VH-VL binders against Peptide methionine sulfoxide reductase B3, chloroplastic (MSRB3). Designs and how they scored, part 33

Target 1, 158 residues: Peptide methionine sulfoxide reductase B3, chloroplastic (MSRB3), of Oryza sativa subsp. japonica (Rice) (q6auk5)
Amino acid sequence: RGTAGRRRLQVVVAMSSSAPPPPPGSVQKSEEEWEAILSPEQFRILRLKGTEYPGTGEYDKLFAEGVYECAGCGTPLYKSSTKFNSGCGWPAFYEGFPGAIARTPDPDGRRIEITCAACGGHLGHVFKGEGFNTPTDERHCVNSISLKFIPASEDSKL
Key: E = the ipSAE of ESMFold2; O = the ipSAE of OpenDDE; V2 = 0.75 times the mean of E and O plus 0.25 times the DockQ between their complexes.

## First folded at step 19 (VH-VL; framework fv_bexmarilimab)

Design z1 (from y4 with heavy chain I36V M104L; at its last look DockQ between E and O 0.74; V2 from the best seeds 0.00; counts 0 for: pae E 2.04 > 2)
Fold by ESMFold2, look of step 19:
Structure z1 (fold): chain C 158 residues (1-158), chain A 121 residues (1-121), chain B 108 residues (1-108)
Amino acid sequence: as target 1 above (158 residues)
Amino acid sequence: QVTLKESGPTLVKPTQTLTLTCSFSGFSLSTRGMAVGWIRQPPGKALEWLALIYWDDDKRYNPALKSRLTISKDTSKNQVVLTMTNMDPVDTATYYCAHSWEYLDYYFDYWGQGTLVTVSS
Amino acid sequence: EIVLTQSPGTLSLSPGERATLSCTASQSVRSQYLHWYQQKPGKAPKLLIYAASSLQSGVPSRFSGSGSGTDYTLTISSLQPEDFATYYCQQWYSYPYTFGQGTKLEIK
């Protein structure tokens, strides 16, 4: 099962398991180049920093084993084991891969934006201290549109 | 289904303290991400944001009015209270409370009908 | 503080015409936090467009929004009698949160 797509997915899963994410800023494209490769909704969210409507995202209720990568650049961002049910209507993760997630406080000092460190794609926001019983008590509240789920290696062999 | 309604005095004398209550249904301020704000509109004038209270009790005030404003909530009663001290005729306005959910792009999606507060001697 | 300046102050048009309302920010605003409200006399404001271009549920498709940075536009493609109202833009990007002064859209 040596199709390029299946091989690419297998490599991404293996990289996310043991490999560091690409360096911050290592994926640079013009907004015109991004618009050419992203769907309109992906562009609206990843580049224009929009938010998908709650409860509508493909991955909101998904808890299968695998890795969530940046839909823009393919960088591994989250392991499925860090995903939890926040009840808020978006995929929630308590932790990303080391160095994969950049944080920028919003100017009003209330929310903290999270982006893919490699390409700058907008993911959503991180909230702290909400009282979820997770190792970090952080919630990376992430748009499904910003993510591409790569099923665990067992699925990639099917 | 989300509804909000303002209540309180409609006539206040200069220097007095105004207390307004926002009573709401269809959501709870015990729910993560929920917020209630107050906005006023002087007759024939633009909207002016006054204050905001979040589910976690974080509070924000318009800095031009901060020394005169206090916002609080009673989650068990589904109420938010705004207190504004030292009222002046220039504070004559319709006062609105409005709902927001901070997890979705911050906007006021549901508003009360408003209550006109007149400040005169 | 971000000042939002709306133009024109008053726009007089007939039903069926296209309306274009401008909102200019004194400094750059992320479009995700720029919103439009409609207000009819004696009524509370109603959310119309959020995040510059997203239509609120139940809002007719003749309404649209666009813009980024400092310049934002609300467009009504073919005016209906019920569209004559005052329109406000609002930013929630930077504290304190501010509204524009409004554009009154009136029947000619």
Scores: ipSAE 0.578, ipTM 0.811, lowest interface PAE 2.0, mean pLDDT 89
Fold by OpenDDE, look of step 19:
Structure z1 (fold): chain C 158 residues (1-158), chain A 121 residues (1-121), chain B 108 residues (1-108)
Amino acid sequence: as target 1 above (158 residues)
Amino acid sequence: QVTLKESGPTLVKPTQTLTLTCSFSGFSLSTRGMAVGWIRQPPGKALEWLALIYWDDDKRYNPALKSRLTISKDTSKNQVVLTMTNMDPVDTATYYCAHSWEYLDYYFDYWGQGTLVTVSS
Amino acid sequence: EIVLTQSPGTLSLSPGERATLSCTASQSVRSQYLHWYQQKPGKAPKLLIYAASSLQSGVPSRFSGSGSGTDYTLTISSLQPEDFATYYCQQWYSYPYTFGQGTKLEIK
């Protein structure tokens, strides 16, 4: 009477622990500390709220699958699936990750500044109602230098 | 290359209406983010912003002069028109039109040569 | 409105000298929206520096801008004859948009 040992296949459900996005303001550094870790151009854009010249950004014409993180703090900001070609000369997204993008209206009410909610790094501006064929008709106009692209092959490890 | 040129009367009588036209090339106000503004400068004085019109026909006016100013665009002609009513000798100035792009930092990167408007009886 | 006050009103210097021009805002202005223009007699203003510290294309490296909040500075490290002009700061942070009263840089 051969006792066939039932090998219980433990299906290790790899819970992809999607780390919750860091809470707003979770990354705090002094401007001196930022200047020490950022390139001069990154510091100019992220911390001094500069703007890169149109058409020069590394990610302006990139449409590969992946995630765009804050170049300052590494917080995920945008999915590649939300990126679209706006023709303006900067990377354009129609939405960010929930809670990842902070919005601050300019005093004149014309533009809305967008920043990384985690570290306050300047990303660019969001424009609304410009008539783009996107789910939100919002254009997050983002400086390439404010972003770090993570290809999908690397993102699956997070 | 972006170019702008102001045109209109160089002499206006008090209480009359000034109409200036800015003709431009090298860009279009049909392009998202484009804007054209008017700035004036009395002789030997500082610059004063007057009005701005955006590609989407949004208009901004200097609050001190808003009641007297009207800005409009004709995209097909690449023209922006500024109208200023009830002119006074104090409005004697060189009037400039200038290009701006709202997707960049808000500045006037290209200017017309300006046109001197004298208000005199 | 935000009032921009420039100082000094007139600056008299010689070629080769360093020029420092100040622009003080009545309220805090984001540096992104503070700009400098150069104007020569009988000519239109020319954009010189945008966003407080960025040189416009074609502007010599002897020009620099700095500052934040309410205080901004334009510096010319070594004055050239062609640099003698009037300089204006301008803010586009708050409506209405305003210019400083200008600093005239003249030859001593």
Scores: ipSAE 0.611, ipTM 0.838, lowest interface PAE 1.1, mean pLDDT 93
ESMFold2 (binder alone), look of step 19: mean pLDDT 93; pTM 0.941

Design z2 (from y4 with heavy chain I36V S100T; at its last look DockQ between E and O 0.62; V2 from the best seeds 0.64)
Fold by OpenDDE, look of step 19:
Structure z2 (fold): chain C 158 residues (1-158), chain A 121 residues (1-121), chain B 108 residues (1-108)
Amino acid sequence: as target 1 above (158 residues)
Amino acid sequence: QVTLKESGPTLVKPTQTLTLTCSFSGFSLSTRGMAVGWIRQPPGKALEWLALIYWDDDKRYNPALKSRLTISKDTSKNQVVLTMTNMDPVDTATYYCAHTWEYMDYYFDYWGQGTLVTVSS
Amino acid sequence: EIVLTQSPGTLSLSPGERATLSCTASQSVRSQYLHWYQQKPGKAPKLLIYAASSLQSGVPSRFSGSGSGTDYTLTISSLQPEDFATYYCQQWYSYPYTFGQGTKLEIK
């Protein structure tokens, strides 16, 4: 009478520990260090707070599934599910990852600058109450150059 | 193509009120991010920003002239109106209206030809 | 208010020469909010450079802008006859929006 030992297949549910977003200010580099690692255009936008020409950004019309990271430090900033077509000429999102986006009011009292909370890289501006049919009615207007898109197929490997 | 044109009196007496109209085409102030501003330039002098009106009817004024300025829009007519009270000879200038885009950067990318307003008794 | 000071007041040069125009702000201005305009006699200003270094559509490549903080520069690498005009810098960083007093570029 052979006792067939039932091998309990322990399904190790690999909890993909999504690494918590890096704390604000966790990426510190000098401007010289940034200039050395960024392209001239990335440096112009992320560090010198420039703006790309409307309608020219790589991600303006991209609506594929994935995550948008900071092109400077690689911190996840936006989910593709929060992206919407605002018609403004830049990628638009209605919210970022919790704690990923820093907000600083401009001196004019109308605009609010948004930056990567981790590295301080300039993203663009957030506008509120414009009447978009989104959960927040906020428009994060972001330079494509400030972003790196990571397709969903690649994110699942992390 | 965006075009703007200023219209109104070219001669105003001291203490009178100036009313200028900016008529524009190629854009609408019903469109998010659109704004129209007024700038003046005394003969041979620098440019001075006066007022700005946004698509959402928010209005901004030069603080030095705020008490004298009123800006309004008629979206249906594609017009912006500037009123300036208590005109003085020092207010003699070419008055321009100009288009601006709010969505990321702010600059006056299109200008009217301007209208010379002379304040004289 | 932010005062923009342009220098020189007048610049006299010949066609083919390099022109360098300065705009100094009384306080730091973000580059994205500093712009340059060209104005010819009897004409409205024309946007030339926006965000300190971006050329407006249709502007020749001989024009360039640079700078950060309080100091900005407009450069014309090789002056053409049509470039002789008055140039204004302008800031859109804070109210009131202000212009420089202008630099007149005249033919020598």
Scores: ipSAE 0.686, ipTM 0.852, lowest interface PAE 0.7, mean pLDDT 93
Fold by ESMFold2, look of step 19:
Structure z2 (fold): chain C 158 residues (1-158), chain A 121 residues (1-121), chain B 108 residues (1-108)
Amino acid sequence: as target 1 above (158 residues)
Amino acid sequence: QVTLKESGPTLVKPTQTLTLTCSFSGFSLSTRGMAVGWIRQPPGKALEWLALIYWDDDKRYNPALKSRLTISKDTSKNQVVLTMTNMDPVDTATYYCAHTWEYMDYYFDYWGQGTLVTVSS
Amino acid sequence: EIVLTQSPGTLSLSPGERATLSCTASQSVRSQYLHWYQQKPGKAPKLLIYAASSLQSGVPSRFSGSGSGTDYTLTISSLQPEDFATYYCQQWYSYPYTFGQGTKLEIK
């Protein structure tokens, strides 16, 4: 199948910030279908919009090279190069892949929820103007259990 | 160990301005996400939220009382101050200050002991 | 403004019994922002349950919370003497933030 070369390029592109984003809502499952796929804690956070206790997440202190994907649908969300140490107890990123992250203001007008654009999975919140030394002055404060880290390998670099 | 304590007058006359100070330790309002709120409770009645101040100086007020309330902070002293103008006997209540962290689910996890303020002539 | 109505106003039970306390919101709220506090006479409220069902650190497992939308419940599976107190629900979903009027749980 002549898509193997394109798929290798598309995989490389999907691990870079230049990969085309999946369409919003392109991953649709019923909540019962999600519950069958996700662990109880993943379901509580990705679907019921819960918050992981600070400092407990698998990726809170991880700074290895690679890509963070949505734990629900596998969509690439964050490149490791955008991860920084916020000291707040959750994984922090200053920027997601283009089109991968959707934003919805919370009803009280203070916080802005961030979700996976493809499946609607809850990631956490984005905060602006906190004064971290980052290019965007934004912090995507993301529950570690909403993510799956895919390490870079030497063979995946081009 | 997070602690908060309210201080101020316990008796005020009608029309006077009440000023209450919340002194706290175990956290700082220089820390991102921290906030302090004020809640009151008339004797034998329900809790009523009054005001909230965030680490970045954003402020929220109960709209029923907003024209009478001012909240401010002094981060270097670990203090938050609530001012309530034109006091009336109906404002007799125990006043609490309480801590929250906006990066979690917005609950008041630590409360001061409260101070009873009586408004009478 | 979201009004939280608690029922019953007073609940009289004996130690060892199960207590069920109701909190009904005038509009749907997200369970993440519905919290329960316990208050004993002469003391400040103490956070008991956050986000409808999550127990605060140090809270015994006999306490549980459930609910969604407009209807929320606090359950105490086997009452202990120290559980006789007044219980308040609170919402932080929509401005302004509000408390229920309380349920007093007393010994009978």
Scores: ipSAE 0.619, ipTM 0.814, lowest interface PAE 1.6, mean pLDDT 89
ESMFold2 (binder alone), look of step 19: mean pLDDT 92; pTM 0.935

Design z3 (from y4 with heavy chain I36V Y107W; at its last look DockQ between E and O 0.43; V2 from the best seeds 0.60)
Fold by ESMFold2, look of step 19:
Structure z3 (fold): chain C 158 residues (1-158), chain A 121 residues (1-121), chain B 108 residues (1-108)
Amino acid sequence: as target 1 above (158 residues)
Amino acid sequence: QVTLKESGPTLVKPTQTLTLTCSFSGFSLSTRGMAVGWIRQPPGKALEWLALIYWDDDKRYNPALKSRLTISKDTSKNQVVLTMTNMDPVDTATYYCAHSWEYMDYWFDYWGQGTLVTVSS
Amino acid sequence: EIVLTQSPGTLSLSPGERATLSCTASQSVRSQYLHWYQQKPGKAPKLLIYAASSLQSGVPSRFSGSGSGTDYTLTISSLQPEDFATYYCQQWYSYPYTFGQGTKLEIK
């Protein structure tokens, strides 16, 4: 009974910048449901775990202020301030919002897949120890089609 | 413009150790994401992956042959070396080295011309 | 270990005909890690198609690839004399990395 009140309170808090991210797996849809709302290319990348060709993504060269959200479920994933130029041909971030990014080693044990923690949408891979001059020495190498960029508002720039 | 070339002995006796060198140009193993692999092909048979070395010195071996294989690199010389112990006539094959870039979900995009190694008494 | 089985083993066709080559994996392989190579006698393999369906630079548009999961196909829409070769599929999804046994495409 009181548990229901806490859930509604957390929904309200999650709509602010201090709110915790949605729990892992909190956005679940069937394959058919995802196909109904995603474009064919979004489905290929987010659900079928494809990779866009380097240098072709909408956000590869974008460095505007704002937030990058999951294109599937709308969960905030990355602040623009964590984006950097890796020179590799994909959007690169050194850090996601706390709890927003899930990590799973690839079957060959070499690369680590990153997914949206809320819906499981495929983002790309994270690489560690590459020696970029960033705070974390990590690179979230992310497909542009997995993201939706939300520009900063006029007021957020003040 | 990426090129690779295999060098080493073309004839070895059973039980001997084979050492092959891959010399390459047009890329460096100091560059993030770069990798070099070895693949062999017995006459008239399919390709078989042997080993792979990454720019960060991570190494992978075909588990069927792992106890016999060693791969290493000399980044300053643009070379990768494969050593295979206890050679047997069934190891007679053309040996290739090949380039890959791990950030693009891997494939072998540039290959050396190959070197035929015959194992015979 | 993922075994890639190619069929047919040999395919005999005439120039101008359509060729269809199959690669079947023993377990699911994500399409982005499945690749096709062409090899002519006495030469090194040449990357033809990567990530199941993407043509490598310089590969003619008569070549195409498709498939997902366990079943992949290479198609040559109108065979040219230079297309008679052996074709290999290859997966880099799971350790160890493996090749199919090849399909030899030969002149009938």
Scores: ipSAE 0.597, ipTM 0.787, lowest interface PAE 1.6, mean pLDDT 88
Fold by OpenDDE, look of step 19:
Structure z3 (fold): chain C 158 residues (1-158), chain A 121 residues (1-121), chain B 108 residues (1-108)
Amino acid sequence: as target 1 above (158 residues)
Amino acid sequence: QVTLKESGPTLVKPTQTLTLTCSFSGFSLSTRGMAVGWIRQPPGKALEWLALIYWDDDKRYNPALKSRLTISKDTSKNQVVLTMTNMDPVDTATYYCAHSWEYMDYWFDYWGQGTLVTVSS
Amino acid sequence: EIVLTQSPGTLSLSPGERATLSCTASQSVRSQYLHWYQQKPGKAPKLLIYAASSLQSGVPSRFSGSGSGTDYTLTISSLQPEDFATYYCQQWYSYPYTFGQGTKLEIK
């Protein structure tokens, strides 16, 4: 009477430890170093705080599943699930990853600049209370050039 | 296509109140992110920003002229009105209204032709 | 207020020449808030460059903008007859919004 030992297959659920977002200011480069690694347009927007013309951004009308990273440092900034059509002419998100977005009020007292918390790269501006049907009623208006979209099929490898 | 047109008196007496109307098409101030501003230019001089009104009815004024300026909008008529009190000959200028964006950045991308207002006794 | 100083006041050049116009701010201005306008006699200003270096739609590629902080430049690589006008820089960084005094580009 052979006792067949039931090998309990312990399914090790590999908890994909999503690496915590890099701490604020964790990516420090000189402007010269940034200029050397960024395209002229990326440098203009991320480092010189330029802006795209409305409706011209690559990601304005993209609603595929994935993650948007900082085009400068690669830090994850936004989930595609937080993206919405605001009609403003730029990619719009209602929230970023926790700690990924730094906020600085503009001198005009109306706008709030948003930057990558990791590298300080300029993203755009956040607007509040505009009446959007989103969980936060915030509109992170972001330059496409400041972002790199990573499709969900590629994000699962992180 | 966005168009703006200024209208109002071209001659005002000193101490009187100037009322200018900006009539526009191609956009609405009911649309989130829209704004209309007023700029003036004395003959042969530089441009001076006067006031700005946003889609949400927020208003901004040049601090030097704030006490004399009132800006308002009638969204149903696609009009913005600027009132300036206690006019003086020094206020003689071409007055422009202009369209602006609030979605991320601000600039005056479309301008009216302007209206010359002369302040004289 | 932020004072924008343009130089030179008048620039006399011939068609085909390169024009360089300067705009200096009394304090640092973010590039996204600095714009250039072209104004021809008897006409309204026209947006030329927004955010220091972005060409407005329909503006010829011979126009370019550059700069950061307090110093900004408008360049016309090869002047055409229609380019002779007054150019104004303007800032949206803080209230009041201000314009430079203008640079008049005239035919030599």
Scores: ipSAE 0.716, ipTM 0.862, lowest interface PAE 0.7, mean pLDDT 93
ESMFold2 (binder alone), look of step 19: mean pLDDT 92; pTM 0.930

Design z4 (from y2 with heavy chain S100T, light chain S54T; at its last look DockQ between E and O 0.58; V2 from the best seeds 0.64)
Fold by ESMFold2, look of step 19:
Structure z4 (fold): chain C 158 residues (1-158), chain A 121 residues (1-121), chain B 108 residues (1-108)
Amino acid sequence: as target 1 above (158 residues)
Amino acid sequence: QVTLKESGPTLVKPTQTLTLTCSFSGFSLSTRGMAVGWIRQPPGKALEWLALIYWDDDKRYNPALKSRLTISKDTSKNQVVLTMTNMDPVDTATYYCAHTWEYMDYYFDYWGQGTLVTVSS
Amino acid sequence: EIVLTQSPGTLSLSPGERATLSCTASQSVRSQYLHWYQQKPGKAPKLLIYGASTLQSGVPSRFSGSGSGTDYTLTISSLQPEDFATYYCQQWYSYPYTFGQGTKLEIK
């Protein structure tokens, strides 16, 4: 009934439009509510801020066309066109959708945490000045389990 | 196969400068995110973090010892050097170098075997 | 700086028993940055658990970790002879990076 319409609209909007993501903090749940919805590993990473083992993530070596959404709340975070091969063992993006990614410096002043702006789900860290030949010289180093990939061409192959 | 090994003098006199070398293989400090730290352990006592050097030459020092410590690297030789000035008998300890990767959760996953440095007159 | 206090200082148990080792931080630490090491006499520390609860590769499943905020626990569900050692917690949350004073696990 309405399932296909939601998916197709979401993919089309995210891929063909630069429309801003939901407002920051617009998705709030208790930790108990998150734990009921998320798999144990999703909860460990998205809520407890863990890091998946390098080279193990579903999207580490994926370069298909599409959009990466927050696995917690479904907010579009990254276009596939911003994904690049950093060789680090995690999905790497040089830029997220405007307003989709929040940044918080770690207490020791070395790393900067990135989270889904809508729900606060932990994504990983952003690194600057690493010398990759990308437009921003930033690397959003993102746990694959924090993301859900929505292929662009899946409907066009019917 | 990541390995680290500490080398340097095992006996120094009070006031002398200690220089320790960490030689490692299985990773490079030219690789983004890699870092090497130094930790010491006095006999029968707790571990104490001393210093850390990153692939991009950023450095961190234990603030209790910052005036006495210098850390440096030679990426082409796979070496990290720790210098500690004005040694005192209380600095008698086993000194370890250890690997960490800042892209993970900052833990020391590989350690050298350690070298005991005795400071005595 | 964050002081990590481990208790008990020494724990005497027999093989097959359950060991519970505590690490208490002087202020809140994100569990992501709380780690556990095992050290046997004359040997370097060995990483067991990182991020409070994630087992390092090759660590037996009888080891587990839990906790958040200021209170963290290492549990060994059924002690084996090779588990008698000293255990250290470490935090990498706030500068300077500190270790607990250790818990020595001895055979009774």
Scores: ipSAE 0.623, ipTM 0.813, lowest interface PAE 1.6, mean pLDDT 89
Fold by OpenDDE, look of step 19:
Structure z4 (fold): chain C 158 residues (1-158), chain A 121 residues (1-121), chain B 108 residues (1-108)
Amino acid sequence: as target 1 above (158 residues)
Amino acid sequence: QVTLKESGPTLVKPTQTLTLTCSFSGFSLSTRGMAVGWIRQPPGKALEWLALIYWDDDKRYNPALKSRLTISKDTSKNQVVLTMTNMDPVDTATYYCAHTWEYMDYYFDYWGQGTLVTVSS
Amino acid sequence: EIVLTQSPGTLSLSPGERATLSCTASQSVRSQYLHWYQQKPGKAPKLLIYGASTLQSGVPSRFSGSGSGTDYTLTISSLQPEDFATYYCQQWYSYPYTFGQGTKLEIK
């Protein structure tokens, strides 16, 4: 009478420990160091707070599933699910990852600059109360050059 | 194509109120991010920003002239009106209205031809 | 208010020469909010450069802008007859929005 030992297949649910977003200011580089690693256009936007021409951004009309990271430091900033078509000529999101986006009011008292909380890279501006049918009615207007899109198929490998 | 045109009196007496109208086409102030500003230029002098009105009816004024300025819009007519009280000869200038885009950067990309307003007794 | 000081007040050059115009702000301005306008006699200003360095559509490539912080420059690499005009810098960083006093570029 052979006792067939039931091998309990322990399904190790690999809890994909989504690494917590890096703390604000966790990425510190000099401007010279940034200039050495960024393209001239990335440096112009992320570090010199330039703006890309409307309607020309790579991600303006992209609505694929994935995550948008900071093109400077690689910190996750936005989910594709928060992206919407605002018609403004730049990628628009209604919210970022918790703690990923820093907000600084401009001196004019109307605009609010948004930056990567991790590296301080310039993203664009956030506008509020414009009447969009989104959960927050905020429009994060972001330069495509400030972002790197990571498709969902690639995120599942991390 | 965006076009703007200023209209109003070209001669105003001292202490009178100036009313200028900016009529525009090619855009609407019902569209998010649109704004119209007024800028003046005394003969042979520099440009001076006066006022700005946004699509959401927010209004901004040059602090030095705020007490004398009123800006309003009629979206249905594609018009912006500037009123300036207590005109003085020093206010003699070409007055321009100009279009601006709010969504990321702010600049005056389209201008009216301007209207010369002379303040004289 | 932010005062923009342009220099020189007048620049006299010949066609084909390089022109360099300066705009200095009384305090630091974000480059994205510094703009250049060209104005010809009897005409309205025309947007030339926005965000310190981006050419407006239709502006010839001989025009360029640079700078950051308080110091900005407009350069015309090889002057053409139609380039002789007054140039204004303008800031949209804080209220009131202000213009420089202008640089008149005249033919020598």
Scores: ipSAE 0.709, ipTM 0.860, lowest interface PAE 0.7, mean pLDDT 93
ESMFold2 (binder alone), look of step 19: mean pLDDT 92; pTM 0.932

